# VH-VL binders against q9umr5: the designs that were tried, part 374

Target 1, 268 residues: q9umr5
Amino acid sequence: SYKPVIVVHGLFDSSYSFRHLLEYINETHPGTVVTVLDLFDGRESLRPLWEQVQGFREAVVPIMAKAPQGVHLICYSQGGLVCRALLSVMDDHNVDSFISLSSPQMGQYGDTDYLKWLFPTSMRSNLYRICYSPWGQEFSICNYWHDPHHDDLYLNASSFLALINGERDHPNATVWRKNFLRVGHLVLIGGPDDGVITPWQSSFFGFYDANETVLEMEEQLVYLRDSFGLKTLLARGAIVRCPMAGISHTAWHSNRTLYETCIEPWLS
Short names: E, the ipSAE of ESMFold2; O, the ipSAE of OpenDDE; V2, 0.75 times the mean of E and O plus 0.25 times the DockQ between their complexes.

## First folded at step 16 (VH-VL)

Design qm4 (framework fv_nofazinlimab; at its last fold request DockQ between E and O 0.85; V2 from the best seeds 0.89)
Fold by ESMFold2, fold request of step 17:
Structure qm4 (fold): chain C 268 residues (1-268), chain A 123 residues (1-123), chain B 112 residues (1-112)
Amino acid sequence: as target 1 above (268 residues)
Amino acid sequence: QVQLVQSGAEVKKPGSSVKVSCKASGYTFSTYYINWVRQAPGQGLEYLGIIIPEYSTANYNEKFKGRVTITADKSTSTAYMELSSLRSEDTAVYYCARGSKWFDSTPYYMDVWGQGTMVTVSS
Amino acid sequence: DVVMTQSPLSLPVTLGQPASISCRSSQSLLRYTGNTYLYWFQQRPGQSPRRLIYQVSNRDSGVPDRFSGSGSGTDFTLKISRVEAEDVGVYYCMQGTRWPPTFGQGTKLEIK
């Protein structure tokens, strides 16, 4: 039998967006219990990420309790940050594969023109003025906004990403690391044609330095200090990278070749 | 010296398949993209698909409707392109071309090309 | 798919004279990150394509400085300041900004 699969959606998303992924799972792993969590959909996906984590936590607890052999997470875009936080805060999670589908794991520094109806400025060079404020941190995108030119403001103001990355001291850092390290595999999926996640290498824990040069995961301080367990996971052989060119941001969960190559092997 | 050396010319019947090889040397094969491009006689260039050999993650131009398969063998530093259900219009020279490292943002860089493999599909 | 349109398709040129090839895309090739993935390739008779220009205006190593690329957005140009006999061949622009990469139709440069 196959482990249950829990799907967590991204920004401005709903359960319908995953209909093709559900079809693929049904074809290759018949009988798998798949739950697409229908929480914080549409504009509700802008709610603070800790609020979303709490809501998703409440939804996954009974599913995990019924599956003592483990579950798999497939988490798309912003949803991959929700899932990584779940792995940190749940001391009783039983996740085997955490499949991170084009998620901004080291943050986002991309185009926000589509949010100008909400913010007084939409230019990425100025968004730090909004995001690194108490008002800004009430919106999910600001919870993982990472301006490489204002790292001191990021480290001080981030209520979410700087904490789950262990970039700022907090009393739960050791426990969160222990919990995260209980995952069986971390499957990182993304690619250069995504068009939304910026830099796209954030999906592989890469990110900009101050000159906007992308540093790999192994060059990041959070990896070198092993602040939440990345170095330990990589040394253990638990990090799986599955980069693929030619897939746009909205197509990651509706591309059969991507599914067969990067997702299917991990749904034991 | 960075080189891509392709397999020799092939003559095929309609309905069969062809598998063209592309052997790389002079660089770390596994971490660089390999692109495939073809050119029918007297025609322009047409993109087929791409692979990252280290992860075996291939993607294809939808124009070929699942007829193309791109693979790589890291142990021999060789990429392969297989085209099935051949038609006479598939007569072309097939090229492999190197892209950037996978972690860079330029998969279609195509700085080094193979010598080309002529595939003739006769009716 | 992004359509790449070259003009002219046939370009007869007197030796020593300048040549200019236009390439237009159906959509902007500028990414938000500021990069434009527009390439120029030269294919001499009987040979594989050879990259001349990458990312709009950067010459590859070994490409004579009589070749230059320019442009932005949807409009791009390859110029040869003084055509030489060895420049005979077909020139292709290609965009790599949006999947799948697409080529122009080619411009056949001939000596008249």
Scores: ipSAE 0.865, ipTM 0.923, lowest interface PAE 0.7, mean pLDDT 93
Fold by OpenDDE, fold request of step 17:
Structure qm4 (fold): chain C 268 residues (1-268), chain A 123 residues (1-123), chain B 112 residues (1-112)
Amino acid sequence: as target 1 above (268 residues)
Amino acid sequence: QVQLVQSGAEVKKPGSSVKVSCKASGYTFSTYYINWVRQAPGQGLEYLGIIIPEYSTANYNEKFKGRVTITADKSTSTAYMELSSLRSEDTAVYYCARGSKWFDSTPYYMDVWGQGTMVTVSS
Amino acid sequence: DVVMTQSPLSLPVTLGQPASISCRSSQSLLRYTGNTYLYWFQQRPGQSPRRLIYQVSNRDSGVPDRFSGSGSGTDFTLKISRVEAEDVGVYYCMQGTRWPPTFGQGTKLEIK
């Protein structure tokens, strides 16, 4: 039998967005129990990510308990960050594959329709003024806003990303790293035609330097310091990269080619 | 220095399949995109699909989805394009073209092209 | 798919005279990141396509400075300041901003 699959949606999404994915899983892996978590849907996805982590934790704990052989996580967009944090705070999770589906794992810094909707009068270069304020950090998007030109503000004000990355010292850093390293495989999916994740390489833990040059995962301080276990995971062959061109952000969970190539192999 | 060398001309019957190869040299094959484009006689250019050899992640123009399969062999620095259920209208010169590195944002860079492979489909 | 429309489709030019080819896209080719992925290719008779211009206005190495690209949004132009005999061939614009990449119909440049 196949391990259960838990799906976590992204910003402004709902379970309905994953109807194709469910179909694909049922076709290729019959009998798989797939649970799409309908928590923090729509505008509720703007709530602080730590609140979301707590909510999703409550939902996944009973599922994991019923699956002693392990579970798979498919976490889309913002959901990928939620899942990473979830695995960091859970000392007893049993996740075999953590599939990060076009997630801004290293943060977001760019103008998108999503951001324009929430910050209509703010440009990319000015969002730090909002996001790195106490009230700004009450919004999920700001929890992973990573302005490369305001690193000090990010490090000091980011109440989520900087912490789960271990970029700011905190008392749980060691434990979170240990917990996250319990994952069997980290599957990173993303691509250049995404149109939302900025830079798109963030899905692979790439990100801007101070000159907005995108550096690879291996060049990031979080990797070099192994602050949350990326270097360790890579060393033991637990990181899988699956980049694909021609996939828009809203199609990662519905594209059949993408599913067969990047998702399906990790559902066994 | 950077070069793409394709396999020779093919003559195929309708309903059969053809597999064209594209051997790369002069650069790190695995980390760059390979694009496939075709051109019917006297016609324009038509995009078929793309692959990242390192990860064997291919994507296809929907027009050809189901009939085109793009693969790559890193050990031989060779990309392949297979087209099945051939029709007369598939008669064309097929090109491979290099894209950017996969970690860059220009998959369709196409700065280097193969010499082309003529595929003729006739009964 | 993004439709690329070139004009003219046939371009007879007197040797030494300038030439201009227009390319229009059905959608803006400007990405949210600020880049525009418009390319120009030259295909001489019996040869493979050769890229001349990338990202609207950047000339490839080895391409004569007679060639220049310009434009933004949905309107783009390839210019040849003084046409030479070796410039005979078909020219294509291509967009790489939206999946799938799409080409213009091609412009056949001939010497009068």
Scores: ipSAE 0.950, ipTM 0.967, lowest interface PAE 0.4, mean pLDDT 96
ESMFold2, look of step 16: ipSAE 0.849; ipTM 0.923
ESMFold2 (binder alone), look of step 16: mean pLDDT 92; pTM 0.946
OpenDDE, look of step 16: ipSAE 0.940; ipTM 0.963
ESMFold2, fold request of step 17: ipSAE 0.856, 0.827; ipTM 0.919, 0.910
ESMFold2 (binder alone), fold request of step 17: mean pLDDT 92, 92, 92; pTM 0.945, 0.946, 0.944
OpenDDE, fold request of step 17: ipSAE 0.946, 0.948; ipTM 0.967, 0.968

Design qm5 (framework fv_nofazinlimab; at its last fold request DockQ between E and O 0.88; V2 from the best seeds 0.89)
Fold by ESMFold2, fold request of step 17:
Structure qm5 (fold): chain C 268 residues (1-268), chain A 123 residues (1-123), chain B 112 residues (1-112)
Amino acid sequence: as target 1 above (268 residues)
Amino acid sequence: QVQLVQSGAEVKKPGSSVKVSCKASGYTFSTYYISWVRQAPGQGLEYLGIIIPEYGTANYNEKFKGRVTITADKSTSTAYMELSSLRSEDTAVYYCARGSKWFDSTPYAMDVWGQGTMVTVSS
Amino acid sequence: DVVMTQSPLSLPVTLGQPASISCRSSQSLLRYTGNTYLYWFQQRPGQSPRRLIYQVSNRDSGVPDRFSGSGSGTDFTLKISRVEAEDVGVYYCMQGTRWPPTFGQGTKLEIK
């Protein structure tokens, strides 16, 4: 039989958005128990990410307890950051495949429609003034905002991303790294036509340097220092990259070609 | 010098399939996109699909989904395009073209083209 | 799909004179990153296409300075400041901003 699958949605999202993904799983892996977590839907997805992590943790615990053989996570967009934090904070998680579906794993530095809606006078060059404030950190978007031109402010003000990346020292860094490393596989999915994740290579732990040149995962300090286990996972053969051109941000969970190529093989 | 060398011309019957090869040289084949484009006689260019050979991740123009398959063999630095259920309107020159590295943002740049493969579909 | 419309479709030009080819897209080609993935290709008689211009205005290596590209949003132009005999062929614009990539119909440049 197949391991249960837990789905964690993204910003301004809901469980209904995953109906096509559920259909694909049912077709290829009949009998798989799939739970799309119906928490922090719509505007509630703007709540602080640590609040979301706590809520999703509470929902995931009983599912994992009923499946001692392990579970899979499919985590979309912002949800991939929630899931990575879950892997770090849960001493007892039993996740085999963590499938990161176009998630801003190294952060976001892009002008998007939701940023304009929430902060209509802001640009990516100035959003650091809001996001790197106590008030700004009460919004999920700001929890993973990563301005490459104000890295000092990011490192000091980030209440979420800098911590789970191990970019700022904290008492739990060693434990979080050990917990994260218990994952069986990290499956990274994304592509150049996404249109929202900026840079789109953030989905593969790539990110801008100070000149807005994108450096790949293996060039990042967090990888080189192995601060939360990326180098260890890669050396272990546990990182799977599945980039695909031609997929927009809202289509990652509703495209059959993407599912068959990048998701299906990891739902054993 | 970067080159893409394609297989020779083909004559096919309606309802059959054709598989065109595209052998790359002069660069690291696996890390660059390969696109496929066709041109009917006396007509313009039409995009078929794309692949990242390192990961085998192909995507297709919806017009051809179900009939086109794009694959790559890293050991021979060769990409393939197979078109099934051939019709007379599939008569065209088929080109492969190189895009950017997969980690760059310009998959459709098509900076180097193969010489083309004429596929003729006739009874 | 984004429709790319070229004008003119046939362009007879006297040797040594300028030429201009227009390309319009049915949607803006500006990406959220500020990039515009508009390309120009030349296809000489009996040959495969060759890229001339990438991202609106950048000439490829080996492309003469007499070729220039310009435009933004939905309107783009390829100019040849002084047409030479080797410039005969068909010119295509292509957008790579939105999946799937699409081409204009082509503009046949010929010497009068």
Scores: ipSAE 0.856, ipTM 0.919, lowest interface PAE 0.7, mean pLDDT 93
Fold by OpenDDE, fold request of step 17:
Structure qm5 (fold): chain C 268 residues (1-268), chain A 123 residues (1-123), chain B 112 residues (1-112)
Amino acid sequence: as target 1 above (268 residues)
Amino acid sequence: QVQLVQSGAEVKKPGSSVKVSCKASGYTFSTYYISWVRQAPGQGLEYLGIIIPEYGTANYNEKFKGRVTITADKSTSTAYMELSSLRSEDTAVYYCARGSKWFDSTPYAMDVWGQGTMVTVSS
Amino acid sequence: DVVMTQSPLSLPVTLGQPASISCRSSQSLLRYTGNTYLYWFQQRPGQSPRRLIYQVSNRDSGVPDRFSGSGSGTDFTLKISRVEAEDVGVYYCMQGTRWPPTFGQGTKLEIK
């Protein structure tokens, strides 16, 4: 039988968004038990990410316990960060494939129509004033806001991304790295036509330098220092990159071509 | 220096399939997108699909309803475009074109084109 | 899909005179990152398309400075300051901002 699949949704999302993915999995891998976690839906996805991590942890623990052979995680958008953190704090997870589906793994910085209703002014220019405050860090979006022009603020105020990245020293860094490295494969999915993840390369741990030049994963300090295990994972062949052009942000979980190419191979 | 060389002209019957090759040279083949575009006689240009050879990930214009398959062989620096269930309307010159690097902001640079491959579909 | 509309479709020009081709998109080609991916291609008779302009106004290497691109949003223009005999061919605009990339109908430039 196939290993169970656990699905974690993104910002302002719900389990309903994954109906096509479920269909594809059922068709190609009959008998697979797929659980789309119905937690922190809609506006509740704005809750602090650590709170979400705790909630999702409570939900996945019993699933993992019933699946001694392992499980697969499909984590979409913001959910990808939740899942990475989840795997960092769980010393006993049994995740075979962690599929990061168009997630801002290295953070978010820029303007996008997806968030314009929440931030009418330019997020690029102004959001650091809000996000890098104790009040701002009570919102999930701010937990992975990564302003390349305000690195000191990011490093000192980010209560989530900077920690799971090991960019700021903390007492759990070593343990979190060890836990995360328990994953069998890290499957990174994303693409240039996303329209929301900014830069889109963040889905592959690429990100802006101080001049807003996008650097690759191998050029990032978190990789070079192996602060949470990226370098180690790559070295042992555990990182899979699956970029695809022509996929909008809201179509990553519903596009058949994408599923067959980037998701399906890792559900066995 | 950068060059794309395509396979020769094809004559096919309706219902059959054709596979056109595009051999790249003068650059690191695996790290750049390859796009496919066709042009019917006396007509404009129509986009078919794209691939990044390094990862083998391809996507297609939905107008072709799954009839197009784009692949790449990194060992030979060759991209392929296969079109099945051929119709007379598929008669066209088919072009491959180099896109941008896969990690760039946009893939659709098309800065270098192949010489084109004429595909004729007739009974 | 984004519809690209060129005008005129036929462009007879006297040697040495300027030429102008318009390209209009059905929606803005400004990407969320702030860039606009509008391209111009030249296709001489019996040849493959050749990229002339990328991102609205940037000339490729080897492209004469008599070619220039301009525009923003949904309206773009290719200009040839002094048409030469070698400029005969069909010109296409293309958008690469939205999937799938789409081309204009083409403008056939001929010498009077």
Scores: ipSAE 0.943, ipTM 0.963, lowest interface PAE 0.4, mean pLDDT 96
ESMFold2, look of step 16: ipSAE 0.839; ipTM 0.917
ESMFold2 (binder alone), look of step 16: mean pLDDT 92; pTM 0.944
OpenDDE, look of step 16: ipSAE 0.932; ipTM 0.958
ESMFold2, fold request of step 17: ipSAE 0.852, 0.829; ipTM 0.920, 0.909
ESMFold2 (binder alone), fold request of step 17: mean pLDDT 92, 92, 92; pTM 0.943, 0.945, 0.942
OpenDDE, fold request of step 17: ipSAE 0.939, 0.940; ipTM 0.963, 0.963

Design qm6 (framework fv_nofazinlimab; at its last look DockQ between E and O 0.88; V2 from the best seeds 0.88)
Fold by OpenDDE, look of step 16:
Structure qm6 (fold): chain C 268 residues (1-268), chain A 123 residues (1-123), chain B 112 residues (1-112)
Amino acid sequence: as target 1 above (268 residues)
Amino acid sequence: QVQLVQSGAEVKKPGSSVKVSCKASGYTFSTYYISWVRQAPGQGLEYLGIIIPEYGTANYNEKFKGRVTITADKSTSTAYMELSSLRSEDTAVYYCARGSKWFDSTPYYMDVWGQGTMVTVSS
Amino acid sequence: DVVMTQSPLSLPVTLGQPASISCRSSQSLLRYTGNTYLNWFQQRPGQSPRRLIYQVSNRDSGVPDRFSGSGSGTDFTLKISRVEAEDVGVYYCMQGTRWPPTFGQGTKLEIK
């Protein structure tokens, strides 16, 4: 039998967004128990990410307990960060494949429709004034806002991304790294035509330097310092990169070619 | 010098399949996109699909409804385009073209082209 | 799909005279990153297409400076300041901002 699949949605999403993915999984892997977690839907997805992590943890623990052979996680967009944090705080998770589906794993720094909705008068260059404030960090989007021009503010004010990345020292860094390294495979999916994740390379742990030049994962300090285990995972062949052109952000979970190429191989 | 050299002309019957090759040289094959484009006689250009050889991840123009398969062999620096269920309308010159590096800018630079492969579909 | 519309489709030109080709897209070609991916290709008779211009206005290496590209949003132009005999062929605009990439109909440049 196939291992259970747990799906975590993105910002402003719901379980309905994954109807095509469910269809694909059912067709190609019949009998698979797929659970799309219906938590923090819609506007509730703006809740602090640590709150979301706790909620999703409560939901996945029973599922994992019933699946001693392990489970697969498919985590879309913002959900990918939630899942990474989840795997960092859980010392007893049994995740075989963690599929990060177009997630801003290294953060977000761009004007998107999502940001415009929340901060209609804010520009990318000025959003740090809001996001790195105490009240700004009460919104999920700000929890992974990564301003390359205000690194000090990011490192000191980010209550989520900087912590799970191990970029700011904290007492749980070693344990979180150990926990995250329990994952069998980290599958990174994304592409240049995403249109939302900025830069799109963030889905592969690439990100801007101070000159807004995009650097690869291997050039990032979090990798070089192995602060949360990326270097270790890569060394043991546990990181899979699956880039694809021609996929928009809202189509990553509903494109058959993408599913067959980047998702299906890891559901066995 | 960056070059793309394609396989020779093909004559096929309707319903059959054709596989065109594109051998790359003069650059790191695996890290650059390869696109496929076709041109019917006396007509314009039509985009077929794209691949990243390093990862084997391909995407296709939906117009072809799954008839196109794009693959790559890194060991030989060769990309392939297979078109199945051939029709007379598939008669065209097929081109491969190099794109950008996959981690860089747009995939669709198409700065270097192959010489083209004529595929004729006739009864 | 983004529709690319070129004008004119036929362009007879006297040697030494300037030429201009227009390309209009059905949607803005400005990407969320701030870049515009509009290319111009030249296809001489019996040859493969050759890229002349990328990202609206950048000339490829080896392309004469008599070729220039301009435009923004949905309207783009290729200009040849002084047409030469070797410029005979079909010119295509192509957008790479949105999937799938699409081409204009082509403009056939001929010498009068």
Scores: ipSAE 0.925, ipTM 0.952, lowest interface PAE 0.5, mean pLDDT 95
Fold by ESMFold2, look of step 16:
Structure qm6 (fold): chain C 268 residues (1-268), chain A 123 residues (1-123), chain B 112 residues (1-112)
Amino acid sequence: as target 1 above (268 residues)
Amino acid sequence: QVQLVQSGAEVKKPGSSVKVSCKASGYTFSTYYISWVRQAPGQGLEYLGIIIPEYGTANYNEKFKGRVTITADKSTSTAYMELSSLRSEDTAVYYCARGSKWFDSTPYYMDVWGQGTMVTVSS
Amino acid sequence: DVVMTQSPLSLPVTLGQPASISCRSSQSLLRYTGNTYLNWFQQRPGQSPRRLIYQVSNRDSGVPDRFSGSGSGTDFTLKISRVEAEDVGVYYCMQGTRWPPTFGQGTKLEIK
């Protein structure tokens, strides 16, 4: 009846965090099989994102195999980057809706309590010294750290974000783009009151230029070059934007109005 | 000129509903936030909620739990606020106000206001 | 919700004299980005509110330079250097830093 839903959590998160989202899905789409992947929970969410992608891939393969007509992904915060990488590396995925809940899709450049906990003597202006080192790239947060003032270091050192965005040459770029373009819809969710994702427009593929002016997705080089398929998806009508004011970072999956407006329509 | 023109005054009975319109002109309606606020007679201002007309994504002050609905019609450049289960304490002037573009971080700047709509709830 | 407290609530003033209105918030209005979303509105008798000041100290277009805003954290001030007859009305501060936006109670400016 309804396609199965796979949920991928964010940093310092676990499957329990999504209990309200599960309730909403059960109410509006009864009988839907929903799997909240119980991998890389809590502190394990700091492991390198490519390790997380590998583990989540192994978990989703049997779920997708049992649902040949398709599945949906709901991916929260850091989990949205894991899911985008999954769509690129899996040539046999059958994802219809990829729902990105307040994910730092163009990266993060902001001080958060989590960063202060990890790197207590650092601020966003100097984290590039840590994150753009081989040691720093062993932490998930550094895998999507995007310092707009050190773009050359980002492009050279990023082991994850610069690759999945097609900002650096690599042998898989063409096949990853082809795989990503097999998705039915990309649903982008976020808002100005998030308080964690910096800039919050990263959830819509917006990001800072060198002056910290936020440029929209359509002004980004990765969009203009269509380096991983954003321009193609938009032209197909496959990108859905669903911005909403008044929601903090930890509330995206526990707000009924947000669910009904931005998520429910895509759970066919 | 940028303008927000609201519908006329309403007199309502307790338990009924009211729907106030806010017609925009002089700018690209769909891409700017619209907020709704109210002012009871002789009282201060109270925030009701907000919408992005392009996406229809509305959010509400929890104080009005399920009683307020904010919508927009892009084809007529008109926002609407509906308040249900009216009580005498809902007697107020209701205002719409324009915020920034949705992609900016300033939804609540409210730089242009409608003229206000008096809603009187009495038996 | 963030509580906004204005002082004074009533402000009688002689024409040509300065006026000062205080606004305090129950929580800091400073965002992690360094922005402070505190605005001031003027409501003349029988009219809709009009934005005077945005982000603490920036005057809106068409607002006379006798109006100025200042402050940080939890403590903010609107000043009128020389009050004119057209300044009669109620002045509101409003915070837009934390959902939902909230207003002060208003300060009624009157001519003595």
Scores: ipSAE 0.843, ipTM 0.918, lowest interface PAE 0.8, mean pLDDT 92
ESMFold2 (binder alone), look of step 16: mean pLDDT 92; pTM 0.936

